# Designs tried in a protein design chat: VH-VL binders against q9vpl3. Part 256

Target 1, 224 residues: q9vpl3
Amino acid sequence: RGKINIQRPKAPHYERARVVAVTQPKYPELPKAKSCFKTRAERTQQQQENPYNEIIAREVRNWLDHSRLVAFFHLSSITADDIFRVRVQLHKQNLHLKSYGSKIIEQAVKNTRYEAIVPLFHSNHCIVFSPDPEKTAALLRIVRRVPQMVLLGGIVEETMLSRNQLVAYAQMPGLHAVQAQLVQTLSQAPGHLIQQLQAHQNSFVQVLDVHAKNQMNEETPKST
Below, E stands for the ipSAE of ESMFold2; O stands for the ipSAE of OpenDDE; V2 stands for 0.75 times the mean of E and O plus 0.25 times the DockQ between their complexes.

## First folded at step 8 (VH-VL)

Design wa9 (framework fv_ontamalimab)
Fold by ESMFold2-Fast, scan of step 8:
Structure wa9 (fold): chain C 224 residues (1-224), chain A 121 residues (1-121), chain B 112 residues (1-112)
Amino acid sequence: as target 1 above (224 residues)
Amino acid sequence: QVQLVQSGAEVKKPGASVKVSCKASGYTFTSYEINWVRQAPGQGLEWMGWISPYNGETNYAQKVQGRVTMTADTSTSTAYMDLRSLRSDDTAVYYCARDEGIWDSYYFDLWGQGTTVTVSS
Amino acid sequence: DIVMTQTPLSLSVTPGQPASISCKSSQSLLHTDGYTYLYWYLQKPGQPPQLLIYEVSSRFSGVPDRFSGSGSGTDFTLKISRVEAEDVGIYYCMQSTQFPLTFGQGTKVEIK
């Protein structure tokens, strides 16, 4: 889609219908006769071993394997039309916004070096993938205008980075050797990093609660 | 290297149409909108419209709406501007420009060399 | 349409001296998203325009630090701290806060 503009503020109807269809959850349906005789434990086991979840978990692993940039966001309430506009802006920069359930993410990263990220996804979330780590600056510029998306942290060149470390990375020159050195330097304490990411998630929930108490934003706040 | 290369100069009679091409190279064509800007002899710049090669969406300036069509061919990384019912006041150098901007920001960071369109007798 | 008015229309500068160009919009360029979408371009003789400044004050990659932009609302300024021979050309301001995109009428900068 094109630029946001005052004369054409909304997408064509067919694009909205397409976005709604893509974002709606698909649930595997059980034959009614069989489902009536399944115990809670059997239903839990079926959910755990659901072929659909395995297929999507493989998709997530494929994204992780082929992406040199992965960014994690808390996602607050946002309309389908607004998220579609965000997807369009990101896609132009070869940035791919994906949303997956917490169980699927857990299954995808289980027994990998990224298993520690699972707690980040226990609330509403989304992930942005890109094969090009040079696009970190573009990602941050786009997301800065989307208050519903709050950066939690990410992975660059297979190294976990906090929000502040990602911001620092975005400001670096495009020299791959220098960037690789920086990523290693910034990632010196991985154990403290995941705790910091979880703290940001909890702090954001508090900020949202405070903000929700304010009825309307009459004017754009002062920024620098 | 990144560049936009435009088609050659055109001389047209009033009432004719002209189709100017703009071939992109050195970057991902669908990642940037292409804007068209014209400049009449000895005058300033006038924006004509933009096209998104990603989805084909267009937005045209009111002055040329109804006479202009912008298209993009992703297989050849080429954008086109077709202007119909030419008048003498359409005589100008026509530029295509890449927009690196996000949202409502317009960074025309890369421009074609320009195509002179002369409308006379 | 938002009308962009530049002053002066022409400026003759001794090499090494500063130059200042003003751009005034008929309406505030502050967008509803809190950003101000004002740009400066230079068109050298026989060449297409080239981007100098975006979003009021951000210098585009490769643009010398002698160029600076400032302003808010309806009043904007481009300053060149030390004008060099290669800075000769016509300077244009542009806005993208409201469609259609509009340019100032241009300021011609010449060397004495």
Scores: ipSAE 0.055, ipTM 0.549, lowest interface PAE 4.7, mean pLDDT 79

## First folded at step 9 (VH-VL)

Design B20 (framework fv_cemiplimab; at its last look DockQ between E and O 0.37; V2 from the best seeds 0.70)
Fold by ESMFold2, look of step 9:
Structure B20 (fold): chain C 224 residues (1-224), chain A 122 residues (1-122), chain B 107 residues (1-107)
Amino acid sequence: as target 1 above (224 residues)
Amino acid sequence: EVQLLESGGVLVQPGGSLRLSCAASGFTFSNYAMTWVRQAPGKGLEWVSGISWSGSSTYFADSVKGRFTISRDNSKNTLYLQMNSLKGEDTAVYYCARDRFDSDYGLYMDVWGQGTLVTVSS
Amino acid sequence: DIQMTQSPSSLSASVGDSITITCRASQSISTYLNWYQQKPGKAPNLLIYGASSLQSGVPSRFSGSGSGTDFTLTIRTLQPEDFATYYCQQGYDYPRTFGPGTVVDFR
């Protein structure tokens, strides 16, 4: 459970949502004044907010330390009952549905290769974490029946994959060596070149799919 | 059967170096973060170090920072602890453990090895 | 660093007794408190994670409760195999820290 530690001895049980508890005043009209000093109330609120932000950022880092699969979705309007049902279905497959504010994600991935994902969290979203990348197919199968969750892309084996790349990865069941080789090939391509390589890699994936279908009667054990 | 087996614990002189290994079997090693925990003779448990599933994030207790490093080889299903500049206070049984995380439960260690004894003595 | 304490440091009990061990954290750790059992000459093993969740294969006579800073482990109808040392451990923040342990001896 996500705990909010704001001047309270223990966090109440809080239902999962994209929202981050915000108690600080807004600064849309803050002028660029000569004085940089804050009031005592503003300093106290900022101190409370900063420890809370770091606690939740630590949670995101823990998810990343323990998840070989991370998937990002745009989340449209959905009832609490429906999202809860989806969360339960995903949980049975060791898939963990979460949501975090963009400021928290920015703090969690600061000075990492993942800083580019932060803009995805400025709109309504959800994230799925799993230690097992083989669960990608199960994830997509479950979400296919949930039009409110629109796949944006993901991270597999610390490699950022576009929506199309993640779908292609998931559509090669029983081909662990091929799936691992594809992820390794994409990991070697620089992030700024991913767009240029997508068409060529789709052609390469198609060739591997033909090879895998021809080898269906032979297993490839020893998958990492 | 899910197993972790440590090895490499020996008697070593102060200032010496030693590498411990932890061999994993019966589960997909690369799916899990890992941890080292030590226990001095007759004493309690002390967390030493942790490592993410890929090895890209590492964590250390203050007592060992700068002296110990942690690594893993997912192709060999093996976790390592490199211990340098050993001191008498490093004398302990060293356990490796499989680490888990879920935001509902926090971090916990669900599978432990048998331990390997490191003795630092003149 | 989050300091963990346990009480009592040791206790004596008989088979069939019910016992309670307490653990206190120096700051709130939500429900991120784990309990481990260690028998003499053996490695620790996980009993309880997340304050109250029973690890697979652990008998139902073990239970855990608590949140924030105060946590308890309860063993009902103590069995001969339950004479061991019990450690609490917070899984909230780095460095991960253990309590000093509670020895449960045969009376």
Scores: ipSAE 0.777, ipTM 0.913, lowest interface PAE 0.8, mean pLDDT 81
Fold by OpenDDE, look of step 9:
Structure B20 (fold): chain C 224 residues (1-224), chain A 122 residues (1-122), chain B 107 residues (1-107)
Amino acid sequence: as target 1 above (224 residues)
Amino acid sequence: EVQLLESGGVLVQPGGSLRLSCAASGFTFSNYAMTWVRQAPGKGLEWVSGISWSGSSTYFADSVKGRFTISRDNSKNTLYLQMNSLKGEDTAVYYCARDRFDSDYGLYMDVWGQGTLVTVSS
Amino acid sequence: DIQMTQSPSSLSASVGDSITITCRASQSISTYLNWYQQKPGKAPNLLIYGASSLQSGVPSRFSGSGSGTDFTLTIRTLQPEDFATYYCQQGYDYPRTFGPGTVVDFR
């Protein structure tokens, strides 16, 4: 009794094979979720201009029109409660913490001098606005207590500053103090110059006097 | 005390030009956007123009677009409105106002000057 | 442009009365509506901003409410100094637009 090779079933009769081939259910190819292979760029382009984005972009522009200080932060695993606490603290200092999508920011700053900030908004981020650039020190003081908020950079008086530059700016004496120092320095400069000129003149006169005295002593004939 | 003082309002002929000034005092002028609003005699208020704190952004009503220019000198705490090709319809008291903005409240004007009268007549 | 309307155009009231003025926008402006008071021969003064926020120094008898397209200003216990023209203004978009005004006069 020939061992039925169950591993290689005999090819079905030609007619049966034909029927099986025709009756095989053609399962529609599952729509390849095109979404998984769309590049970030393609995903961004297909986002229909949401009227909502325009509204929010307008808001961002309004903030920029009214803010002399703009600071950008990365948010790392921060809770809603922590954000709220920080927001309250900032608000007390007339600092306004806002969060916007990257697309909204891009739309808001498109064709403006601030277009270069767009790459900063690839991850979770927030923006702090203030009409007063003197509040930079207060801002940094508050944020130092919040390790989840990482300073990326900012805009002060329409100038883009790096993180380090913002820190340096916050440490600078107020404009008025610097002006006062400058005026003091400038007012002292002529006095010092006059003193130096007088000192040189006095030294010159002294040297001349010494020379004159030496010449007089040489002209006194040794009365042998 | 926070104060805005408009000046420059005079009688001018149609087609003429005029420059208005608004002097700000009692606050840091450079921290605020500013606006011009006008009021024709016996009529309501009409927004004319706005300018950002730096002057980099300017906005105009359609009725004055192309004829008026808004500018500011933050070093002098002064807002300006240059008005060209003046028409009879431009006759009004012109007010300068300090702008405020918050995403919770929108745009509003919290300080107003007393206004200066511009009369355009032949 | 966003068009603003007010009702009524004028109203007569007595001292001690409560009055309500309505403002409507042609489109939704969220809560970005402001109310101004203007007395004859004087500059406008801000009363309410953001539909319901009372400006500093303004008496508590003034109140604002509304969102979207419909807004109201209410003056409780009208005082002699409250007889003036009131304007609503949208702070949502440029150009900024004012309502036509409501004149509140003595009955």
Scores: ipSAE 0.842, ipTM 0.934, lowest interface PAE 0.6, mean pLDDT 87
ESMFold2 (binder alone), look of step 9: mean pLDDT 94; pTM 0.955

Design B21 (framework fv_cemiplimab; at its last look DockQ between E and O 0.30; V2 from the best seeds 0.00; counts 0 for: pae E 2.3 > 2)
Fold by OpenDDE, look of step 9:
Structure B21 (fold): chain C 224 residues (1-224), chain A 122 residues (1-122), chain B 107 residues (1-107)
Amino acid sequence: as target 1 above (224 residues)
Amino acid sequence: EVQLLESGGVLVQPGGSLRLSCAASGFTFSNYAMTWVRQAPGKGLEWVSSISWSGSSTYFADSVKGRFTISRDNSKNTLYLQMNSLKGEDTAVYYCARDVFDSDYGLYMDVWGQGTLVTVSS
Amino acid sequence: DIQMTQSPSSLSASVGDSITITCRASQSISTYLNWYQQKPGKAPNLLIYGASSLQSGVPSRFSGSGSGTDFTLTIRTLQPEDFATYYCQQGYDYPRTFGPGTVVDFR
């Protein structure tokens, strides 16, 4: 069984080592993919300069200009087929499901009151637009059946709402119903007040009458 | 029935001011962006101004920028166009129109009023 | 600004004819083109939106096609009520711009 010569090869003679060092092929350093070391800021800046991003940002602005209801969703592992099904259902209700990149959203809402929504778009997301805020309940009903769509929040009537606030909004009676209730309540208030005031007056008069009767009875001298 | 009705068109002198109104009925006015389009006598259509549903965004043609203001009162279902420093070139029939947007179809005007005539003449 | 052109500026046709009007944009506007019909003394009416979508209530003899920069409006069987001025309009960006119009009159 031949002894595996584990001895480190003797260093070549100085002259040979010099020749080998000089004759070693200098392989050009593979261009370090500059793209891997670009700072997040540099990447973001390059993307902002893309004319295509500006076009899409314009689209987002147009949606905002025409939508009274905007809802933001996180998308978990959802298939394209599932998204399509949901899109069809939403479309039947005049709800428009769209997906945009975070940078596009940032560009679209830059220097607007909606800039605060940018942090919501760190992951896979979609947005639902509607011109009708009354469709909020319908929206929530549809997406409730889609566990892959998680409501993050929304904008209703230019007001940003949390998830809970949006749910609460959807449960509220329509504005007209609330107005009607308010009018009814206000119309009943004077009647009740008048009744209460009259009741107190009547009770007071009764007490006074009783007191007067008692005083008259005390003043009647017991004719012994 | 969905209807838009413009009013306020009159004869005015150059340099004068005028306010146009557009009354909307038959639809939820606050759900729609609105637009003004004008047409000079014997000429084509020219976009003048647009306003978002809330009024937070306004757009103007260069020809009227700085002179015209667009506004709306959603409680009254009314669109307005305030026109200042009027010129002879502003003479036109002014139409209000309802705007619709879809990413598949773009911006289009699906309902138009009958228009109101503004005449600027000395 | 996006410039819109139309051809022809005017055309004469007979009832029953098929006519085609062309609209061109100075830059690509995708499919965001609308067609309007205007009769003398009347307000414009929307015929086609998004280059090819027929507005509700508009007869099926009207059709639109095109994308990018070149668009067409076709009326297959011209009716007496179709004699009017037709305008294309880009719905891509502000300022909104109209074509100069095409007058369709009786031969």
Scores: ipSAE 0.656, ipTM 0.855, lowest interface PAE 0.8, mean pLDDT 87
Fold by ESMFold2, look of step 9:
Structure B21 (fold): chain C 224 residues (1-224), chain A 122 residues (1-122), chain B 107 residues (1-107)
Amino acid sequence: as target 1 above (224 residues)
Amino acid sequence: EVQLLESGGVLVQPGGSLRLSCAASGFTFSNYAMTWVRQAPGKGLEWVSSISWSGSSTYFADSVKGRFTISRDNSKNTLYLQMNSLKGEDTAVYYCARDVFDSDYGLYMDVWGQGTLVTVSS
Amino acid sequence: DIQMTQSPSSLSASVGDSITITCRASQSISTYLNWYQQKPGKAPNLLIYGASSLQSGVPSRFSGSGSGTDFTLTIRTLQPEDFATYYCQQGYDYPRTFGPGTVVDFR
């Protein structure tokens, strides 16, 4: 499981990636604008050709070490202006919108309980990190207005929650770890995370189809 | 006010063991990763160990790896450093610090304790 | 491991002076550089994070700049309370390394 060596040393390409990564994350005009709306093919190809995957995987590890809330979304086509506005709205609530390729996520979660989340990142996606799990309700409120972001589920205080479980968690009085585990237990048939994720892959396509159908059927909810 | 208070620093003999504590107040302790930094007398700062918000990830300087253990009790708002097989070079003031990460700024320690002195000598 | 160096190792200055301290990383660390101030007998305090962002409560006479491998801390209109040791520290990767420090003494 590899937890004996907590610092997980990496091969020499890490030094090469460190040098380039320092210049890359501070490109003020380019990197952040494209991360959440790139096609799957573009992201996959960039990851395969980028020797700096371990440095970016360390960034994901840092997010996980500092975030009690992690939420996963499928991302439909969205303009750079729209995703930037969403990112700003989320940032005001200490919610950090990011996107990483599946290979980078795989490196970041290797030998952890979260290895099963890697297949979720084979499609176009984004992730929201926050140190504050009480911001789950704010997250869901903001993304309700963004039909291009389809909630897949999340991790709250190290407990894996499906979409419906995360919604239920956000509505409970007080957002405690015990409540997250209770929601997970009540909402799932017995089974492993692999069974849940395998069914979720098929349901992921169905959720997209239902979401697209609901969005097309839902003209404009008028004032209430 | 946000505060960190270290305790447990004493004189110990080489080969001995000691556990340091860091009591946190004025903030939600479980939201934050934590770090230990030490400073030998008359010397600079040296990072010792870091721990994730949940305690599931831990990191150590090579100089202490295998001898020191970091842990936390989020219900008591307390960070710990267990130091075993102590050597003379472990003599230092030990500080605990609150860790912050943001991909725009990197990792940094925004709140520090006042430190506790550990002396390893005969 | 990312080694950090600082220059000068010490300097003497008068109240009202403007000083600069430089920090160099052995490899590029983006803008993930932090500056800490430590007064004699006291704990360090964060001054600047992310190369140029001023920590809350730190006077505006402090500023930081740089990216990649070369960074500077500037103190304008030096005050009596600024005579201290200043450390840079990279927040890019583990192990999280500090520079050796720069002692700023009263002239």
Scores: ipSAE 0.574, ipTM 0.844, lowest interface PAE 2.3, mean pLDDT 80
ESMFold2 (binder alone), look of step 9: mean pLDDT 95; pTM 0.960

Design B22 (framework fv_cemiplimab; at its last fold request DockQ between E and O 0.44; V2 from the best seeds 0.74)
Fold by ESMFold2, fold request of step 10:
Structure B22 (fold): chain C 224 residues (1-224), chain A 122 residues (1-122), chain B 107 residues (1-107)
Amino acid sequence: as target 1 above (224 residues)
Amino acid sequence: EVQLLESGGVLVQPGGSLRLSCAASGFTFSNYAMTWVRQAPGKGLEWVSSISWSGSSTYFADSVKGRFTISRDNSKNTLYLQMNSLKGEDTAVYYCARDRFDSDYGLYMDVWGQGTLVTVSS
Amino acid sequence: DIQMTQSPSSLSASVGDSITITCRASQSISTYLNWYQQKPGKAPNLLIYGASSLQSGVPSRFSGSGSGTDFTLTIRTLQPEDFATYYCQQGYDYPRTFGPGTVVDFR
């Protein structure tokens, strides 16, 4: 009856609980949710041995095995309709919006180089996975219109990038931008045109070889 | 235009070694995990090994653990299978496949090569 | 390891028939089941992934269904090019096991 004196507020940070309930289904962990008197060792051991945790950790490892781009966001309050709309926009660009608990992430990356990312997942968050790092610009463009998603940083090609580094990576010129720079340079003053053309000739051939597979065996064109 | 082309399958003595190659074209090879699957003559398909897009994670069937290694060179768009201590039971056509994952669908192989035959006999 | 079984091991059918092939997993694999087609002397091709999603370029006469442990491939209005061996394969966990195959022969 009322012999237990518990004075804790029930839900001091209901924003996180509301977003989690809306953005993903709850897995049934009922026996652990009601225990406020279990020792820390008992709770830790049970969660380490929970088969649901390993199944979900395996899913995270599969994402990492197939994703050259991983972006981490802090997620503030957002409606179910708005997050669904964002997920659909991202999915059209081969960008996959997910959320996982910190214990799941810790288990997934335990013996990898990514163990340092675990503290990012102690608060409300989401992750975007993609096999294609060239989709970084599209990701940032879509998320710019979603103030509830705050970029924390990411992993590109197994390299951890800060927020500013990831933004800079997204702005890096592509193959076509290098080609456009060559055309603009050829319009420079005639006074040193011969030496300028020689330098751009080598760059132009190298860019064409990378772009055209049929010229993999011809690295230096002959002049005729 | 998306293609995978295996090579290196030959007749090898038991206990010998062999390296298979899989050349990829028509897609960005480094965006994808890759898998080897084999098929003994007249038998079904058997998964052999998988490798992550970067090569940092590798997985093997129990029948080949410790004898086979999988690797990739993303700069050459090439997947490799190094096969050591070959046995008669390793005789099969070896296929490479482009691997996919999405948590909605699981793991699947959407592009396959034509295969290369490895024969292990004396 | 997740064992996969298929039924029947073979069947005979005529052009225009509708057929059903079943696949069973030894434990739940959610909807993470794939179907491949293999013609004699050729490499396998993906037909269906995630139990029911058709791969691009696969005719709509192929359909898949199921979840958990029991899965079905249905081919409506068999065509001459459909006589082949069909394999199910679980994409849930390593090792990524295949079923033994179902041979569909012309009668």
Scores: ipSAE 0.788, ipTM 0.919, lowest interface PAE 0.8, mean pLDDT 80
Fold by OpenDDE, fold request of step 10:
Formats: structure tokens, C-alpha cells, sequence
Structure B22 (fold): chain C 224 residues (1-224), chain A 122 residues (1-122), chain B 107 residues (1-107)
């Protein structure tokens, strides 16, 4: 009884192959889940001066009114599923992931202190809002696991921060701890300054002493 | 415990000025936008003013626009309502409330103070 | 401005009854509607936010539904402490506007 070679099954007879080919269930391609993220083109087309833009701009303004932390991200080839996962993780930390068109953002921040953020929105982007700036560290921790989300910068306490500054902010100890460190640093500054000033004086005195010694040696007559 | 406590409500003459205060405790005050709502005796609730967490954005009802000013001191956990040119129609209990926003839920007020009575009478 | 209306203005019910209050907006406000309860001499309390989300600490007998312009608050198995005035409020735009209120009294 010949061992059925499961690794190289003999090609079925031509007739059987035809039947198998015809009876293979053509599973309809699952409708590509329309990524909830409209392509840039779709977003731009919808951004005609539509009353809808004002509604969405209002939403953005409301977020800004209620968020002490705003972070901007570039999205690179991220799937809807991945976005959803990240959204859930962020939401657990009271971080709200949103995406808006560039025109909407422009409209929302027009004539505000935040107008400078508009250039950040030329590509696929998302924004994370939070009422709590202390969540910055949590935000960065979550996003670190998502290579498709690239931090561009943010706004903390109405101050625009670069990517590097935002990272630095997240690493800072609490406000009180920072204040304590600042006081400590400032308290040490006068001592260091005094030391530096004294060092220069001491060096100068040493140079003078050497010069004086050299002059004395030149004046000592070679007693023949 | 999360608490809002209004103060400053007194009897004032028409044309007078009054400043209300709302002291917040039990939460990080600076994380939240705040709102004033008033209720005339025997009447319904009327929105008066709202302020963003930073104070950079302020909103007013038409009935009080130009007369009232909303402000906050986050270092003192206190919300203020400066009321100028007071009218009899401004007689009401004034409530401060903590604002919340989510794009899924809209704007809502989840914490309210007990209110302070302002009476404008000759 | 968005105008809010409520129906009925008042209703009488008994303990154990199920009651429904309706709120209507003059324009679509999506699901951005909130319900508040106010007892005499007390501050309002949030019951429902976003049309159907129950505020923490609020009994499950309270429920909200609706979208667009028409909204409902339902109180199942009315309790003695539920006799109060109920207000709807739109959270869609400024100015923020309240309904005129519905008084629920004891039959």
C-alpha cells in the first residue's frame, strides 16, 4: 500500500482538476474595510467650503479648550486595525486620538496662538488630545510601540514644543520636583562663580610669582 | 471629594457690579474648562458663560455679553464671574460647573456647585 | 441659536411607574444632549450625557435615547427620590441652551 506522499501529491487527472477548479468556492473578497481614515485626496475633496467644515472646526476648538496636552503625529502606512488598537490603548489613559483635514485645522486655529501648527498637517496626520499633561509620558510609551506613528511635536500648557522638547518634558519629574531641582541648581551657582573667579586670581598670582622669581634669578650676580 | 463652592452672591442695586467666585477642590482645576449657569427664581436653567482651561477662550450668552467677564486663577483653583451693569433680570442663583468635552458626547457639565444667590433690586 | 423644547412640561406619576420625557432641538445636534435632574432648592445633577451615557453614580433605572433632533429620557420604576425637575441641554454649540424643564410630581 504505497505511502501517500503528502509532500508532493500527484497532480489529479485532468478531469478531476477541472472539477476541483470549478468547485473551488470563490470567496468574495471581504470588502476592504474602508479605513476610517479618508485618504488625503478624499479629505481634500471634502474640504470644499462646506458648512460641515465649520462643524468639525468647532470640534477641534472644543478639544483645544479642554486639552492641556496636544500631540501631533505623522501617520505612515498604518492600517485601520492598528489605529483602532492604538486608540483603545490611548483611551484607557484618557488620551483621545483624532484625525482632521489640514483645512479644518487651519480654520480651527485661524487667528489663534496655535496658527503655527498648520504646516505640520501637510501629510497624513493624527492628533492626540488630553486634559492632563501628566499623561505625556504615557502617550509616548504607547506610541513608541507603534512605528507608523511619528511624533512631530505638541502643545503643552499652551506652549508649542518640538519633538525633542516633548520627549524631554515627558522625562521631567513633577513640577514640584523640578522646582526643587531648580532651587538647588540656583543655590549652587554662586559658589561655582566664586570658585571660578578665585581660580583666575590664583592663576594670575602664580604667574606673577613665577615672573618675580625669574627676575630675582637674573639679578643674582654670577659670583665669579 | 470633588467639590465646587460658589460665593459672592448678595443684594445689589441696578447698575451695580458684583464679582462671584467659585472655589474648586478635590480635582485638578486647571485640567478643566468651567461654566457659569444661572437660574432665576421659579425659572429654568440658563447658560451664562464658559471659559477654557487656560482662560484663553471665553464664551458668553447674548444676555450678558459686554457686561459680564469670566476669568480664572488656576493657582488658586478659583473661577470668577465679574458682573457689571447689573439688571433686575440678572437676579438668579448662579452655579459654577465643571465642563467636559468629548467628540463622542459633546459638551456637558458633570460637577455643579450649590449656587450663590444674586439679587438685583432697587 | 439652538432652541430646546421639552414635553410634557409637567407630569404626575406614582412610585413604580415608568415615565418618559421628550426633548427636541430646533436643529440636529447629533447625540450631544445631556439630561440633568434638579430637586427643589438643590443644584442640578448630571444624569445622562451624550444622549445615552449614564453618569457615574446614577441608577440604571435612568436611560436616555435619541439622535438628531428628538431625544427621550426614561425613568423605569420611579422611586420617591426621582420626583424632581428634569432639564435637557444641548452640548453641540454655543450658546449652550437648556430645555424649559419637566416637573415630575407625585400623583
Amino acid sequence: as target 1 above (224 residues)
Amino acid sequence: EVQLLESGGVLVQPGGSLRLSCAASGFTFSNYAMTWVRQAPGKGLEWVSSISWSGSSTYFADSVKGRFTISRDNSKNTLYLQMNSLKGEDTAVYYCARDRFDSDYGLYMDVWGQGTLVTVSS
Amino acid sequence: DIQMTQSPSSLSASVGDSITITCRASQSISTYLNWYQQKPGKAPNLLIYGASSLQSGVPSRFSGSGSGTDFTLTIRTLQPEDFATYYCQQGYDYPRTFGPGTVVDFR
Scores: ipSAE 0.895, ipTM 0.963, lowest interface PAE 0.4, mean pLDDT 88
ESMFold2, look of step 9: ipSAE 0.784; ipTM 0.916
ESMFold2 (binder alone), look of step 9: mean pLDDT 95; pTM 0.961
OpenDDE, look of step 9: ipSAE 0.843; ipTM 0.934
ESMFold2, fold request of step 10: ipSAE 0.774, 0.776; ipTM 0.913, 0.914
ESMFold2 (binder alone), fold request of step 10: mean pLDDT 94, 94, 95; pTM 0.962, 0.961, 0.961
OpenDDE, fold request of step 10: ipSAE 0.894, 0.894; ipTM 0.963, 0.962

